# Ledger of designs, part 2: VH-VL binders against Cytosine-containing mismatch-binding protein 1 (cmb1)

Target 1, 199 residues: Cytosine-containing mismatch-binding protein 1 (cmb1), of Schizosaccharomyces pombe (q10241)
Amino acid sequence: MVFAIRIRQFHTTLVSAEKNGLQKLIPPRLKTIWNQMLVETKGAGNGPERFEMIRQKYKALTADEIQKYKNKLQEQFDAEKKRFMETLRSFTPTEIDSENRRRSKEAHSTGSRYYRLRHPDVPKKPSSAFILFYKELRNNPKLRQELGIPEAISTLVEETQNASKAWKELAEDKKKPFIDKSKALKEQYDKFMKEAGFR

## First folded at step 13 (VH-VL)

Design v1 (from t2 with light chain K27R R60L)
Fold by OpenDDE, look of step 13:
Structure v1 (fold): chain C 199 residues (1-199), chain A 119 residues (1-119), chain B 113 residues (1-113)
Amino acid sequence: as target 1 above (199 residues)
Amino acid sequence: EVQLVQSGAEVKKPGESLKISCKGSGYSFTSYWIGWVRQMPGKGLEWMGIIDPYDSYTRYSPSFQGQVTISADKSISTAYLQWSSLKASDTAMYYCARFGERWSYFDYWGQGTLVTVSS
Amino acid sequence: DIVMTQSPDSLAVSLGERATINCKSSRSVLYRDKNQNYLAWYQQKPGQPPKLLIYYASTLESGVPDRFSGSGSGTDFTLTISSLQAEDVAVYYCQQYYSTPLTFGQGTKVEIK
């Protein structure tokens, strides 16, 4: 009986440690030389002195040295990206979605931006019928004309509003192709998710 | 007009020290780097090093590292090239030149300083 | 070090004829981010300092006659004088400024036939 409890505690601690890994997971970013130098000079002096030091270091770089530096940063980025993707693959889509919800709530409460995580092997969620319609509307001038939507829209917001209005006013028979397509895409998506063991 | 004016010809013996000068005018002296280029008699051009007069940042060609000293006095818009101990092999024409941009081409040149080192 | 090699070492051309000088770098001097070749050409007349002719491989320096032109990319570059004039008798040098140490070609002497 004591051995069973220890296995459960180790599993809960491992699951907790793994959950902690996802919470800290941030998509890598390609660093600039300047950003890298800021990191490298951390603790080397006060703000102005540090900036001057970096400025001096930067001005001293030849084109060749700059290129080499950039190459190194790219390599580091690629390596980090690879690790990032591998780490994501170690989590289920459900876990990632749960983390995204957590991040979203936190971001909403703090007014901060959050990075949405995506499982690298999970396809994009299928587009809704409206989104399919909206995409068609953007690419089909005839459809726009038929619906009385101006070709030149000044803002994305206005375009979206016009599309939304058009969709609401659209006859059901005209909506049907988009609805059917969306449904088909969803079925394919669900099938994939099931076959892949993600659901 | 941008001008670089170098000091006059020098005749020296081996072992002597020498400091030659390059004075810039017609532009902001601290806004451009100055390079030194050696030309041995009948030979090509050799980059020796550069200086940023603004903060006296210097960089040398490996071939000239430790062999010469490049310096500048921004208060009088003058760059210098100096030897602590001349050799016969130092006989050459020495040019100062302004970088058009940082780590770039030389857009303006001094008239050259002939240094002759003979026993 | 990037080695610069010019060819030919000497060139005799008749007045009014085209003169072509080649310069090869041991490594590429193309800065990809700017899509610029860090190569310059100089003219040196006897008893005078070098004079800048061309920078970034193809940009003509102000005041230089348009009979001078530069071309090439990466490792292979060419200076062309479309119609040689008497005043063009000189030694010409290519120079890379992509990497330190800055290096020059050995020079090409241009003479009149």
Scores: ipSAE 0.708, ipTM 0.914, lowest interface PAE 0.6, mean pLDDT 91
Fold by ESMFold2, look of step 21:
Structure v1 (fold): chain C 199 residues (1-199), chain A 119 residues (1-119), chain B 113 residues (1-113)
Amino acid sequence: as target 1 above (199 residues)
Amino acid sequence: EVQLVQSGAEVKKPGESLKISCKGSGYSFTSYWIGWVRQMPGKGLEWMGIIDPYDSYTRYSPSFQGQVTISADKSISTAYLQWSSLKASDTAMYYCARFGERWSYFDYWGQGTLVTVSS
Amino acid sequence: DIVMTQSPDSLAVSLGERATINCKSSRSVLYRDKNQNYLAWYQQKPGQPPKLLIYYASTLESGVPDRFSGSGSGTDFTLTISSLQAEDVAVYYCQQYYSTPLTFGQGTKVEIK
């Protein structure tokens, strides 16, 4: 693919120069109105007085003003996201995977969380047959009733456990549509990755 | 029974100062914002500004910014509207009113204070 | 500033008949996040303060007779008195609270024909 060849050549030229930037890179997040007001009032009063001032200003926002804040914050987020994606595209999937392993090792050593990075041009790994089945369960009340899944499911853990049990007990001919679809998606994914030069 | 009781009518000359009052009763005074609304003779209603009596946080309509002062004394459940130098064009009826919710409509109104400014 | 325009400026209606007052805002007063129109209606009788009738365009304030109703959305709103009574003779105002400054319509005088 011309796209893949051009990107590979470009990335090879830049890889050595950008190593430190990748290690510091974190995904942007959409700021809340409260957090934006904290920024706007930086240096005003001491802690309790500043907090109260922000509370009063937030309380006094009209619907129009709230919408204007939301629009501004979204525009800032979109711009940050664009720059973040452009930076990620300057690294190869292998470099990003290596950085993710470094972050994972450090996180396990310290018991902390880390920000996993994903190259924008690499498609998501295709869903397994079970994941396709689980999605169907969430969107099909008749199927849930037929499989005897309790209506008192109240947590994600319980929902996942019920789905897993139902999948294990499902007849092979009922599993087959999900297995076949998963295989087809995997074949499409593998073909794309090979042709794009990501593998 | 929620009530907003305003001070009585005033007759003043141009250049004089004036402070009119609005006393709230029958509710938690500091829990609701108080607004001031002007109605010139034969004219409609104009929002002037509001105050949170809890901490005296005040917000003015741009048309009235710098023209009047809105204040409150929460210890006596009273809001005020004040002029440092009246003009003949300040002749109007002035209402205080309570927000029904946070930034909202006015659910209770005072009886009004007629201010007449003439030579 | 959101300009509120009422029509008509005055209205004469026979006792027991329907009175209809229109209010148009220069910009939408619909807060889409809550699907609420930030629009109120007030009644003002001679020598009296305004009295709240309707808020959020269609919600009737407690103690207001059910012959009053509000409708509309976005920029166009209507106050309806289904069967006019003698005590309904007043000036009626719409008001938006979507944006600062808070603004009122110019008023509609309703009287007995």
Scores: ipSAE 0.165, ipTM 0.660, lowest interface PAE 6.1, mean pLDDT 86
Fold by ESMFold2, fold request of step 15:
Structure v1 (fold): chain C 199 residues (1-199), chain A 119 residues (1-119), chain B 113 residues (1-113)
Amino acid sequence: as target 1 above (199 residues)
Amino acid sequence: EVQLVQSGAEVKKPGESLKISCKGSGYSFTSYWIGWVRQMPGKGLEWMGIIDPYDSYTRYSPSFQGQVTISADKSISTAYLQWSSLKASDTAMYYCARFGERWSYFDYWGQGTLVTVSS
Amino acid sequence: DIVMTQSPDSLAVSLGERATINCKSSRSVLYRDKNQNYLAWYQQKPGQPPKLLIYYASTLESGVPDRFSGSGSGTDFTLTISSLQAEDVAVYYCQQYYSTPLTFGQGTKVEIK
């Protein structure tokens, strides 16, 4: 028991020491060849000279060189992603949620976007009954036809509006399978979160 | 229609400079890269380097880096291969050839320029 | 450097018979993004410059007789002359353009038996 207590205390100390890093943590992104060349030429000439040099090098890449760049960039991304995921696992879901709220408030006040963080071991929140219905609607042309939804919808906004209208008009006995499924999924999610120690 | 015409045969002595030419016609000269290929007597083909006449981008085979200079004058649709100091081992046939696309095959070839370097 | 090795070094074939030339690269010349093999074949007749026959391993250049064909992928390639003609006496070269330096095979001399 003493061994288990020291391991847990050691773990919480490590999480506390990394707290300041959470505020500045951003998800890694796979670099393009262009932005890798920007990194490789940092400090070379002024902006126009530097970009012209990169343009010339970029246009002159052989197939072999392109493949080598892609392999190197993928390897770097995989390593960065691994470290990023390990860092996220050192925080609780509530700590990550708090940081996401902080980022959201700051982005709102500055009118900018922010990088939302997601704990790697926390499953996606379960779909609502409407979302389950919407997924079925997207995958079932016969159902769309039965509900009078046009096959040639121009925008995602129109698609969502049509689905919402169809859901509101749907008879309760036809809603029930989706409502029941949503409730079951939420119960599974809540149980997992409690048993995994994320709550 | 597409034609690459090279300058005539040259007989030179070691240490002399030389600039041979390749004039393209029947196509948009700046739209295609030009490569230079050496063929030593009785031997195969060796790529020496390329030039993009549009912006003078140049790349050399490592075996020829520092040995030759490739250039172009797009106003007269002409590419050049140049030595500052010839060696007897530079005796060969030299071809210019047009890339079909960037980093590709050579779809049209010049007639060749025989360079003989002897004392 | 990608080494291109042709076989045989020379080949004697009777008029009207099939001639087959092999070319092997030391590394794959398949550009997977486009599913294209960056390999070309050239014919060089005595006293003449090389002439493009085939590019992307199997695409016949315009104006080249249809008795010429190319096949293969990755590292192993073949040029086939289905019915050898007198005017086909030449040295044939493969060439890769996947990587720099661009490299040619050593050549295969085709003659009439």
Scores: ipSAE 0.465, ipTM 0.828, lowest interface PAE 2.3, mean pLDDT 87
Fold by OpenDDE, look of step 19:
Order: sequence, then C-alpha cells, then structure tokens
Structure v1 (fold): chain C 199 residues (1-199), chain A 119 residues (1-119), chain B 113 residues (1-113)
Amino acid sequence: as target 1 above (199 residues)
Amino acid sequence: EVQLVQSGAEVKKPGESLKISCKGSGYSFTSYWIGWVRQMPGKGLEWMGIIDPYDSYTRYSPSFQGQVTISADKSISTAYLQWSSLKASDTAMYYCARFGERWSYFDYWGQGTLVTVSS
Amino acid sequence: DIVMTQSPDSLAVSLGERATINCKSSRSVLYRDKNQNYLAWYQQKPGQPPKLLIYYASTLESGVPDRFSGSGSGTDFTLTISSLQAEDVAVYYCQQYYSTPLTFGQGTKVEIK
C-alpha cells in the first residue's frame, strides 16, 4: 500500500511542476539594441542618465557593429525560441489548451493581455466554413460584386460585419462548397491528431 | 557656405610637441563629427580618428591610438590634432574633414596642414 | 580591418573616352537593414584636398558632374567617368565606412593619354 502512494505523489509533484512550467511559459521576443541596452544599463542611474548613456553607446556603433549586435540578439532569440518550442513539446495539446483557457479567463478578469500557446507539432485548427468564405471574399472581387458587398470598406469591423451578413443571407447551395471544405479539413485534422497520439 | 579652415604649415624637430587646428564655419559645428586624415608624401589617405564636438566623444584608428590626441572647442567651432612628441615619420599632410553623417563619408575637407619634422 | 584594393593603380585615357576604376573590399560593406553600401569615392587633384564625388556607392554628391557615376554592391565597386575631361586628371580613392577603422583604397591615378 505504501509504494502506491509514493508513485502518486511523484506523479502529482511532476504534474504540478510541469503545470507550473507551462503557466510561466512566455513566448520569446526579439529584442532591439535599444531594449537590450536598457536592460544592460539597469541600475546605472536615473532615467535621463540612462538615456544619455545609451545614446552615447549607440552613437559609437558603426554599421558593422550594429549588425553584429543584431546578429547576436537574433541568435539569442533563436536559442530561446528553440527552448520555448521544446518546452511546449513536452506538454500535450490538451494541457496547452487547458492553460490557454486559464490564461484567457485570467486576462478577461484583469484586463491584461495574454499569449496563446500553440503546440509546435499540432497543425492549425481547421478554418470554419465562414472563415473560408470570408477569405474568399477578400481575394475574390467578383464574389464581392455578386454578393453586393462594397469593395472599399473603411474598417475591419465593417468588413467582418458585411461578410457575416452576406454569409447569413447566402443560399445553402452557395454555402455548401465552404461547408464541405471545412468538413474535409476537420477530418484531416482529426485524423492527424489521432495518428499523432494527441487525441 | 560650409568651410573648414586649418592652421598653417608647421616645421618642427623630433621630440617637439605640436597642436594643429581646424575651424568650421557655415554650419552648426556641434551637429557634425570631424575626422582627421593623414597623407604621407606621395602616399594615400589614412583615417586617424574622429571627434563629436557636441560631447567630445572620440574614437581613433588603432594605428593612431595613443599616438595623437584629437580634441575640440565647440565655443569657437574648432577641432584639434596634437602630438606630445613628434617623430620624423610624422611628416605628412594632415586634413580635417566633416562627416556627412555619423560614421560615414567626408563631405567637406580642410585645405590641409603640412607638418614637416626634420632634425 | 576592411582592406580596400583599387585597380588599376594608374590609368591613361584619351579625352572624351570612358574611364573605369574598380574598388574591392575584403569584406562586404553592405548594410543590409538599409540596403546601402557604405562606400564613397573621392577625387584629389594635385596640391588639393580630396573632394567627395559619390557616397553610398552610387549617390552623386551635389555639384559633381553627371559624367561621374558609381556602381556595385557588397565587395565590388566601380567608379566610371563616361567622358574624360582635362579637369578630371587626379587621383581617385574609394573609402569604406562600414566598419572601423575607416579605410581607403590605395588610389588610382588618372591621366590623359
């Protein structure tokens, strides 16, 4: 009886530690030279002093030196990105989705922004029929004309609204190609997920 | 009109100190860097160093690091090149030149200062 | 250091003919972010300071005759005088300003044949 409890505690602690890892996981960002210098000069003085210090450091850089600096930052970013991706691979898509839901709820409650995590080996979720239709509308002027949708829409919101309205009013026979395509994509996605052991 | 006017020709002996000048006019002196270029007799151009007159930031060519001092007095729009101890090998024409941009090309040049160092 | 090598060392060209001077850098002087070559050309007449002709490899300095042109990218650059004039007799220098130390070519003497 005692041996079974220890395996559960190790699994719960590993799962808890692993869960903690996912909660803290933030996508890396490519730093600018300026941002990097801000970090490097942290504690060197007040705002104006730091700014002047950075200004002096920056003006001293030749094109070659700037390029070298950028290359270094890129390398660092790539390395961090690699680690980030490897870390994500250690989690199941279900775990990642669960974390995304948690983050979303938290962001909603706090008004903060959150980054959605994506498993690197999981394909994008298939587009809905509406999204496929909307993509087609954006790329097909003839379709727009046929549906009476203006070519020049001032805002993305208006465009989306017009597309939504058009979709709702669209005859079923005209919807069918998009629906069928969406279904096919979903089937492929589900098959992949099953074969890959993600589901 | 943008002008760089350098001090006159110098004849010196080895071991003597020397300071030559370059006065800028016709533009905001503190808005452009000044470089010094050496040209030995019958030879090509050699960049020596630069100064930002705004804050006296300087950078030297490795070949001239510690061999010369570049300075500026922004109050009189003048840049300087100086030696603490001249050598015969310092015999050359010295040009001051304005950078068109930071770490870029030289758009305006002084007329040059001939420095002759002989025993 | 980036070494600048010009060719030829001297060039004799007839009046009205094309003169071509080449400059090669030991490393690329192309700043990719700006897509600019950090290369300049100068003319130096006897007893005079150098005069800027071209910067960023192909941009003609104000007041310079249009018979002068610069071309090239990366490591290989060319100064062209489309029709040589008597006043063009001089030594020409290329200069890189991509990296420190700033370096010049050894110069090309252009004479009238």
Scores: ipSAE 0.723, ipTM 0.924, lowest interface PAE 0.5, mean pLDDT 91

Design v1 (from t2 with light chain K27R R60L)
Fold by ESMFold2, look of step 19:
Structure v1 (fold): chain C 199 residues (1-199), chain A 119 residues (1-119), chain B 113 residues (1-113)
Amino acid sequence: as target 1 above (199 residues)
Amino acid sequence: EVQLVQSGAEVKKPGESLKISCKGSGYSFTSYWIGWVRQMPGKGLEWMGIIDPYDSYTRYSPSFQGQVTISADKSISTAYLQWSSLKASDTAMYYCARFGERWSYFDYWGQGTLVTVSS
Amino acid sequence: DIVMTQSPDSLAVSLGERATINCKSSRSVLYRDKNQNYLAWYQQKPGQPPKLLIYYASTLESGVPDRFSGSGSGTDFTLTISSLQAEDVAVYYCQQYYSTPLTFGQGTKVEIK
């Protein structure tokens, strides 16, 4: 028992030491080429001269140079995102929710925005069976052909109406995969909410 | 209607300076980039550099960086190619050409300026 | 630098026959964000400046006869003259504008056989 307590205290101490990091944690954003050029030209002149230099360089980028910038920025973002997700996983969902509440109160008091954090292992809110079906229709040309969905849809309203009609006419055994997926998502969500102490 | 008219042929000696011109007409001169292309006798085409006449921003091919100066006077719709000290190896036909759009193909070409450099 | 290599260097074709010129880039000139190949073809007749024929690999410039066509993608491109005319005697150049420095192929001289 004493051995187990020592290990738990070490683990608890590591989590506590990282709590201050949670308060300052900001989701990474993919930088624009303009933002990267701002970084590259720090100290190159006063504001107007610096911005003119950046504008000239930016307008003169070839397609190859644009692609190289985009690749570099994407690689940096992917790495930052990975570290961000790993950091979030080191906190419990309740710790993250408490931090979000703190941010919300501060933002409301000052009339400002805040960055809401999402634990990576928190399940998405469950989609209905119809929403899952609609997503599948959008991404599956063969299914659209099989169900007689028009090749061209002129409005968003018509797209939704076509999906709704197809769903209502779909045989029960064809609906079941979507109903089962929806139920599984809801059960996963409910289980997480109970285990996290929200229920 | 779009035309690029270049200055006439030049015969020079090594070490002399030279500035050749390219006058654009029939379009908004500052709306399109101008490039310079060299063609050595019996050889192919080599891009030398480009200028945005709007603000005179230039980019050079590495092979020509420091060898020539590209400039423009937008008040008279004219671009220039300039050498401070010609070499015999500069003997060539020189074309100006307009980009059809930014960093693109060349949609209109000048008639060329033959530069002959010999001792 | 993207090296543009044309083949053949010289081509002799009978009047009315098909002429085919190939251009290969050392690296892709396809800008995937726009799905556009940044490649142009030029014709240079004896004693004249180059003239634009084709841009974006396959788009025919206004006023160019429709016997000219361009095809290919990525690194391999082709200019085709479907029925050679006497006025088509020229040197033909491909050119990439995907990357600086802009580079041209070495040229393909087309002659009447």
Scores: ipSAE 0.490, ipTM 0.838, lowest interface PAE 2.3, mean pLDDT 87
Fold by OpenDDE, look of step 21:
Structure v1 (fold): chain C 199 residues (1-199), chain A 119 residues (1-119), chain B 113 residues (1-113)
Amino acid sequence: as target 1 above (199 residues)
Amino acid sequence: EVQLVQSGAEVKKPGESLKISCKGSGYSFTSYWIGWVRQMPGKGLEWMGIIDPYDSYTRYSPSFQGQVTISADKSISTAYLQWSSLKASDTAMYYCARFGERWSYFDYWGQGTLVTVSS
Amino acid sequence: DIVMTQSPDSLAVSLGERATINCKSSRSVLYRDKNQNYLAWYQQKPGQPPKLLIYYASTLESGVPDRFSGSGSGTDFTLTISSLQAEDVAVYYCQQYYSTPLTFGQGTKVEIK
């Protein structure tokens, strides 16, 4: 009876350590030459001296040297991206979703931005009917005119608000195509998720 | 008009030091890099090095690294090429030239300075 | 180092005829991000400094006659004089400025036949 309890504790600790990995997981970014030089010159002096040194190095770069730097940075990025994706694959979509919820809550509480993680093998969630409508609205000037939405919207927020208002006021028969399309996409998504064993 | 005017011809003996000059005019001297190019008698062009007159940043061809010194005095819009100890093999025409852009082509050239080193 | 090789070493062309000089680089001098070839052509007349003719492989320098043209990309480049004039007798040099050290071709002497 004692041996069965130890195996369960090791699995829970490994799952907990793996969960810790997901919390620290950040999508890689392609670094600029300047950013790379900043990293490479850490500890090389005070701020102004360091910046001047970097400036001097940067201005002296030939086309060949620039290209070599870019290539190296790209290679590093690709390697990091690969590792990042592999790490994501080691988690279930449910775990990733849970982490995203955690991140979202934390970001909301702190006012910070968070990176949403996506399982590389899971398709994007289907767009809601409203999102489909909104996409159409952005790409269809005629539709905008028909709905009385001004063309010159100054901010994304205003545009979204106008779209939301338009959607709410839209007749049901006009909503139906978007609703039907959204439903169909959702069904496809659910089917995929089920077949893939993610649900 | 953009002009690069170099110092006159030099006749020297081996072991002597030499400093030749290139004065720029008709443009912002600190806005363009100056390069030096060697041409041995009857031979082609050899890039020696460049200088940014703005901060005296210098870069040499590996073949000329440690063999010559390139400098500039921006206050008088002049670049210099100097030897601490001349060799007979240093006999050549030396041109200063302005980069059109940073690490680019030479758009304006000096008239050249002939340096003759003989025993 | 990028080695620049010109061909031919010497060219004799009749007045009014086309002169063609080739330049080959040991490595590509195409900067892909800008889609520009870092190659220049110079003319050097006897007793004179070099004069810029073409830069970025095909851009004609201001004041240079339009009978001069540059073409090519990557490793192979050509300077063309569409109609050779008496004043075009000179040595012509290609130069790469893609990498250090900057390097020139060995030169091509153009003469009148």
Scores: ipSAE 0.532, ipTM 0.826, lowest interface PAE 0.9, mean pLDDT 90
Fold by ESMFold2, fold request of step 15:
Structure v1 (fold): chain C 199 residues (1-199), chain A 119 residues (1-119), chain B 113 residues (1-113)
Amino acid sequence: as target 1 above (199 residues)
Amino acid sequence: EVQLVQSGAEVKKPGESLKISCKGSGYSFTSYWIGWVRQMPGKGLEWMGIIDPYDSYTRYSPSFQGQVTISADKSISTAYLQWSSLKASDTAMYYCARFGERWSYFDYWGQGTLVTVSS
Amino acid sequence: DIVMTQSPDSLAVSLGERATINCKSSRSVLYRDKNQNYLAWYQQKPGQPPKLLIYYASTLESGVPDRFSGSGSGTDFTLTISSLQAEDVAVYYCQQYYSTPLTFGQGTKVEIK
């Protein structure tokens, strides 16, 4: 109990000190070469002339130069992502969820999109047994063949209906791996959430 | 159908200037880059540089930067290679060739222009 | 610069027999984004300009006889003439177009006998 009390008190202090920083936190994204050239040529001109200059520079790149450019952009992204994850880890899952709710409400009122944050140490919500089966079915053509599932090119509705039918007809011993995995993931998730105090 | 026709052989003396031509036909001239390739007597192939006839974008191999000028006149579908002052070491066969794509292989070649530089 | 090294420098092959030419690049010419090898092969007969045979390492140019084939990936490439004909006497060059400057191999002379 002493351990749990100290964690709660520490958490409260940090929330007060760092709340505004979390509100502005945006996930980094990997820049395209085009977008980076837009940044590098800011102020060089406006409209069609500037974009044509960028187009010419981009088209002049060899495969080697494109690869080198992409490698540099990836390196920058990895560094930014590392810093972003470190910053995000300094907040509790509860603080991040609260911020996500704030962003969602603000986005609704302005008709905008928002960047949902995910705490790096929180596992993904556990999938149901059916969802685990559905994912396996989508990524395993031999399983689709074994179960008589039509080819992968289909509508979303049709794909879901085929998967649902296959699941209902699947023998119980064939369902059990997915059911057991779903239960294990749920137990692991619940245990982590209780230990972390995430709501 | 696609053809690259180069100007005729040249016999020159050191120090003279020279401009050789490469006329493209049977395709949209401004849609493809043109490259120049040197072949010294009894030797292999060396890429010299390229031009995009659309906007005259030019790029040279480091070995030829400052040694030659590549240009084009898109109104007559012609690319050029020129020297301001020839050297005996410029004696070679010079080919123009069309890129299949930007920075790629050469799908059509001119017949070559033999340049002989001697006193 | 990517150095292209061909082997052998010269090759004598009987009519109807198989000729094999190797080309090695000092760096990979595989463009990962497209999973394509940026390598071409050319044939140059005496007194003629080079002629494109193969591009992207293994794609045969239109009008080139199917006795010619290309294989390999990364840094090691092979041009094969499955049944040598008299008109195949030429110098053969590989060329990379992955990086500038564009570079050719030194050539491989193929002869009868």
Scores: ipSAE 0.359, ipTM 0.786, lowest interface PAE 3.1, mean pLDDT 87
Fold by OpenDDE, look of step 22:
Structure v1 (fold): chain C 199 residues (1-199), chain A 119 residues (1-119), chain B 113 residues (1-113)
Amino acid sequence: as target 1 above (199 residues)
Amino acid sequence: EVQLVQSGAEVKKPGESLKISCKGSGYSFTSYWIGWVRQMPGKGLEWMGIIDPYDSYTRYSPSFQGQVTISADKSISTAYLQWSSLKASDTAMYYCARFGERWSYFDYWGQGTLVTVSS
Amino acid sequence: DIVMTQSPDSLAVSLGERATINCKSSRSVLYRDKNQNYLAWYQQKPGQPPKLLIYYASTLESGVPDRFSGSGSGTDFTLTISSLQAEDVAVYYCQQYYSTPLTFGQGTKVEIK
């Protein structure tokens, strides 16, 4: 009886350690030379002194040297990106979605922004009928005119509100093409997810 | 008007020390780098090095590293080129020139200082 | 080091005719981020210091006559005098400032034929 409990604890600890990896996963960012120098000069002095040091280092760089530096930073970014993507692939879409939900909740509570993780091999979720309609509105002035939606909207919020209102007021026969298209996209998505073994 | 005025011609013997000067006027001296360019008799132009008068940052061409010293006195808007021990091969025209931008072209030049080193 | 090679070494041109000087760099002097070629052209008359004519391969320095023009990109550059004047007799130098050490071409002597 004691041997069975140890195997379950090892699996739970491994799953917990893997879950911890996803929580800490941050998408890489391309660093500027300045940012890189800030990192390199960490602890070298106070703020003003440090900035002056960086300024001195930077001014010493020729165009060629700057380019070389940028290339190196790009290479590093690409390497990190690769690792990031590989790490993401080690998780299931469901796990990633769970993490995104967690991050979203946390961001909502703190007022912060969060980066939504996406499995690199999973296609984007299909657009809802409304989103398809909204996209059409943005690209079809005639449709906007037909629906009495102003062309000149000052803010994205107003635009979205107008679109939402228009959608709600839209006759069902006019909604149907968007609904059908959304449904078809969803079916394709689900099929893909099933065939790919993600569901 | 931007001007770079260099010290007069020098006639020296091998082994002697020499310091020539380049005085800038008509602009903020500490806002522009100064470079030194050598031109041997009948030859082309050779970049020797630069100085940022603001903080005296210097960088030399590898060919001139350790052969000369570039300095500046920003209080009198003057850059210097000096030798500790001249050689006959140092016989040349020496120009100071202002960088138009950092690590760029030379937009203003001094009139040149002829240095003759002979036994 | 980036080696600058000019051609020809000397050029004799009749008054009013076009003079063309070429400059080749051993490596590209194009700074891609700014889309600028780090190349300058100078004129040196006898007994005078060099005078800047063109920078960033094609930008004419203030006060330089319009008969001077620069063209090219990457490794191949050209200085053109559209109509040679008597006062244009000089040695012309290209210079790269993309990398250290800063380097000049060997110079091209322009004379009147």
Scores: ipSAE 0.736, ipTM 0.932, lowest interface PAE 0.5, mean pLDDT 92

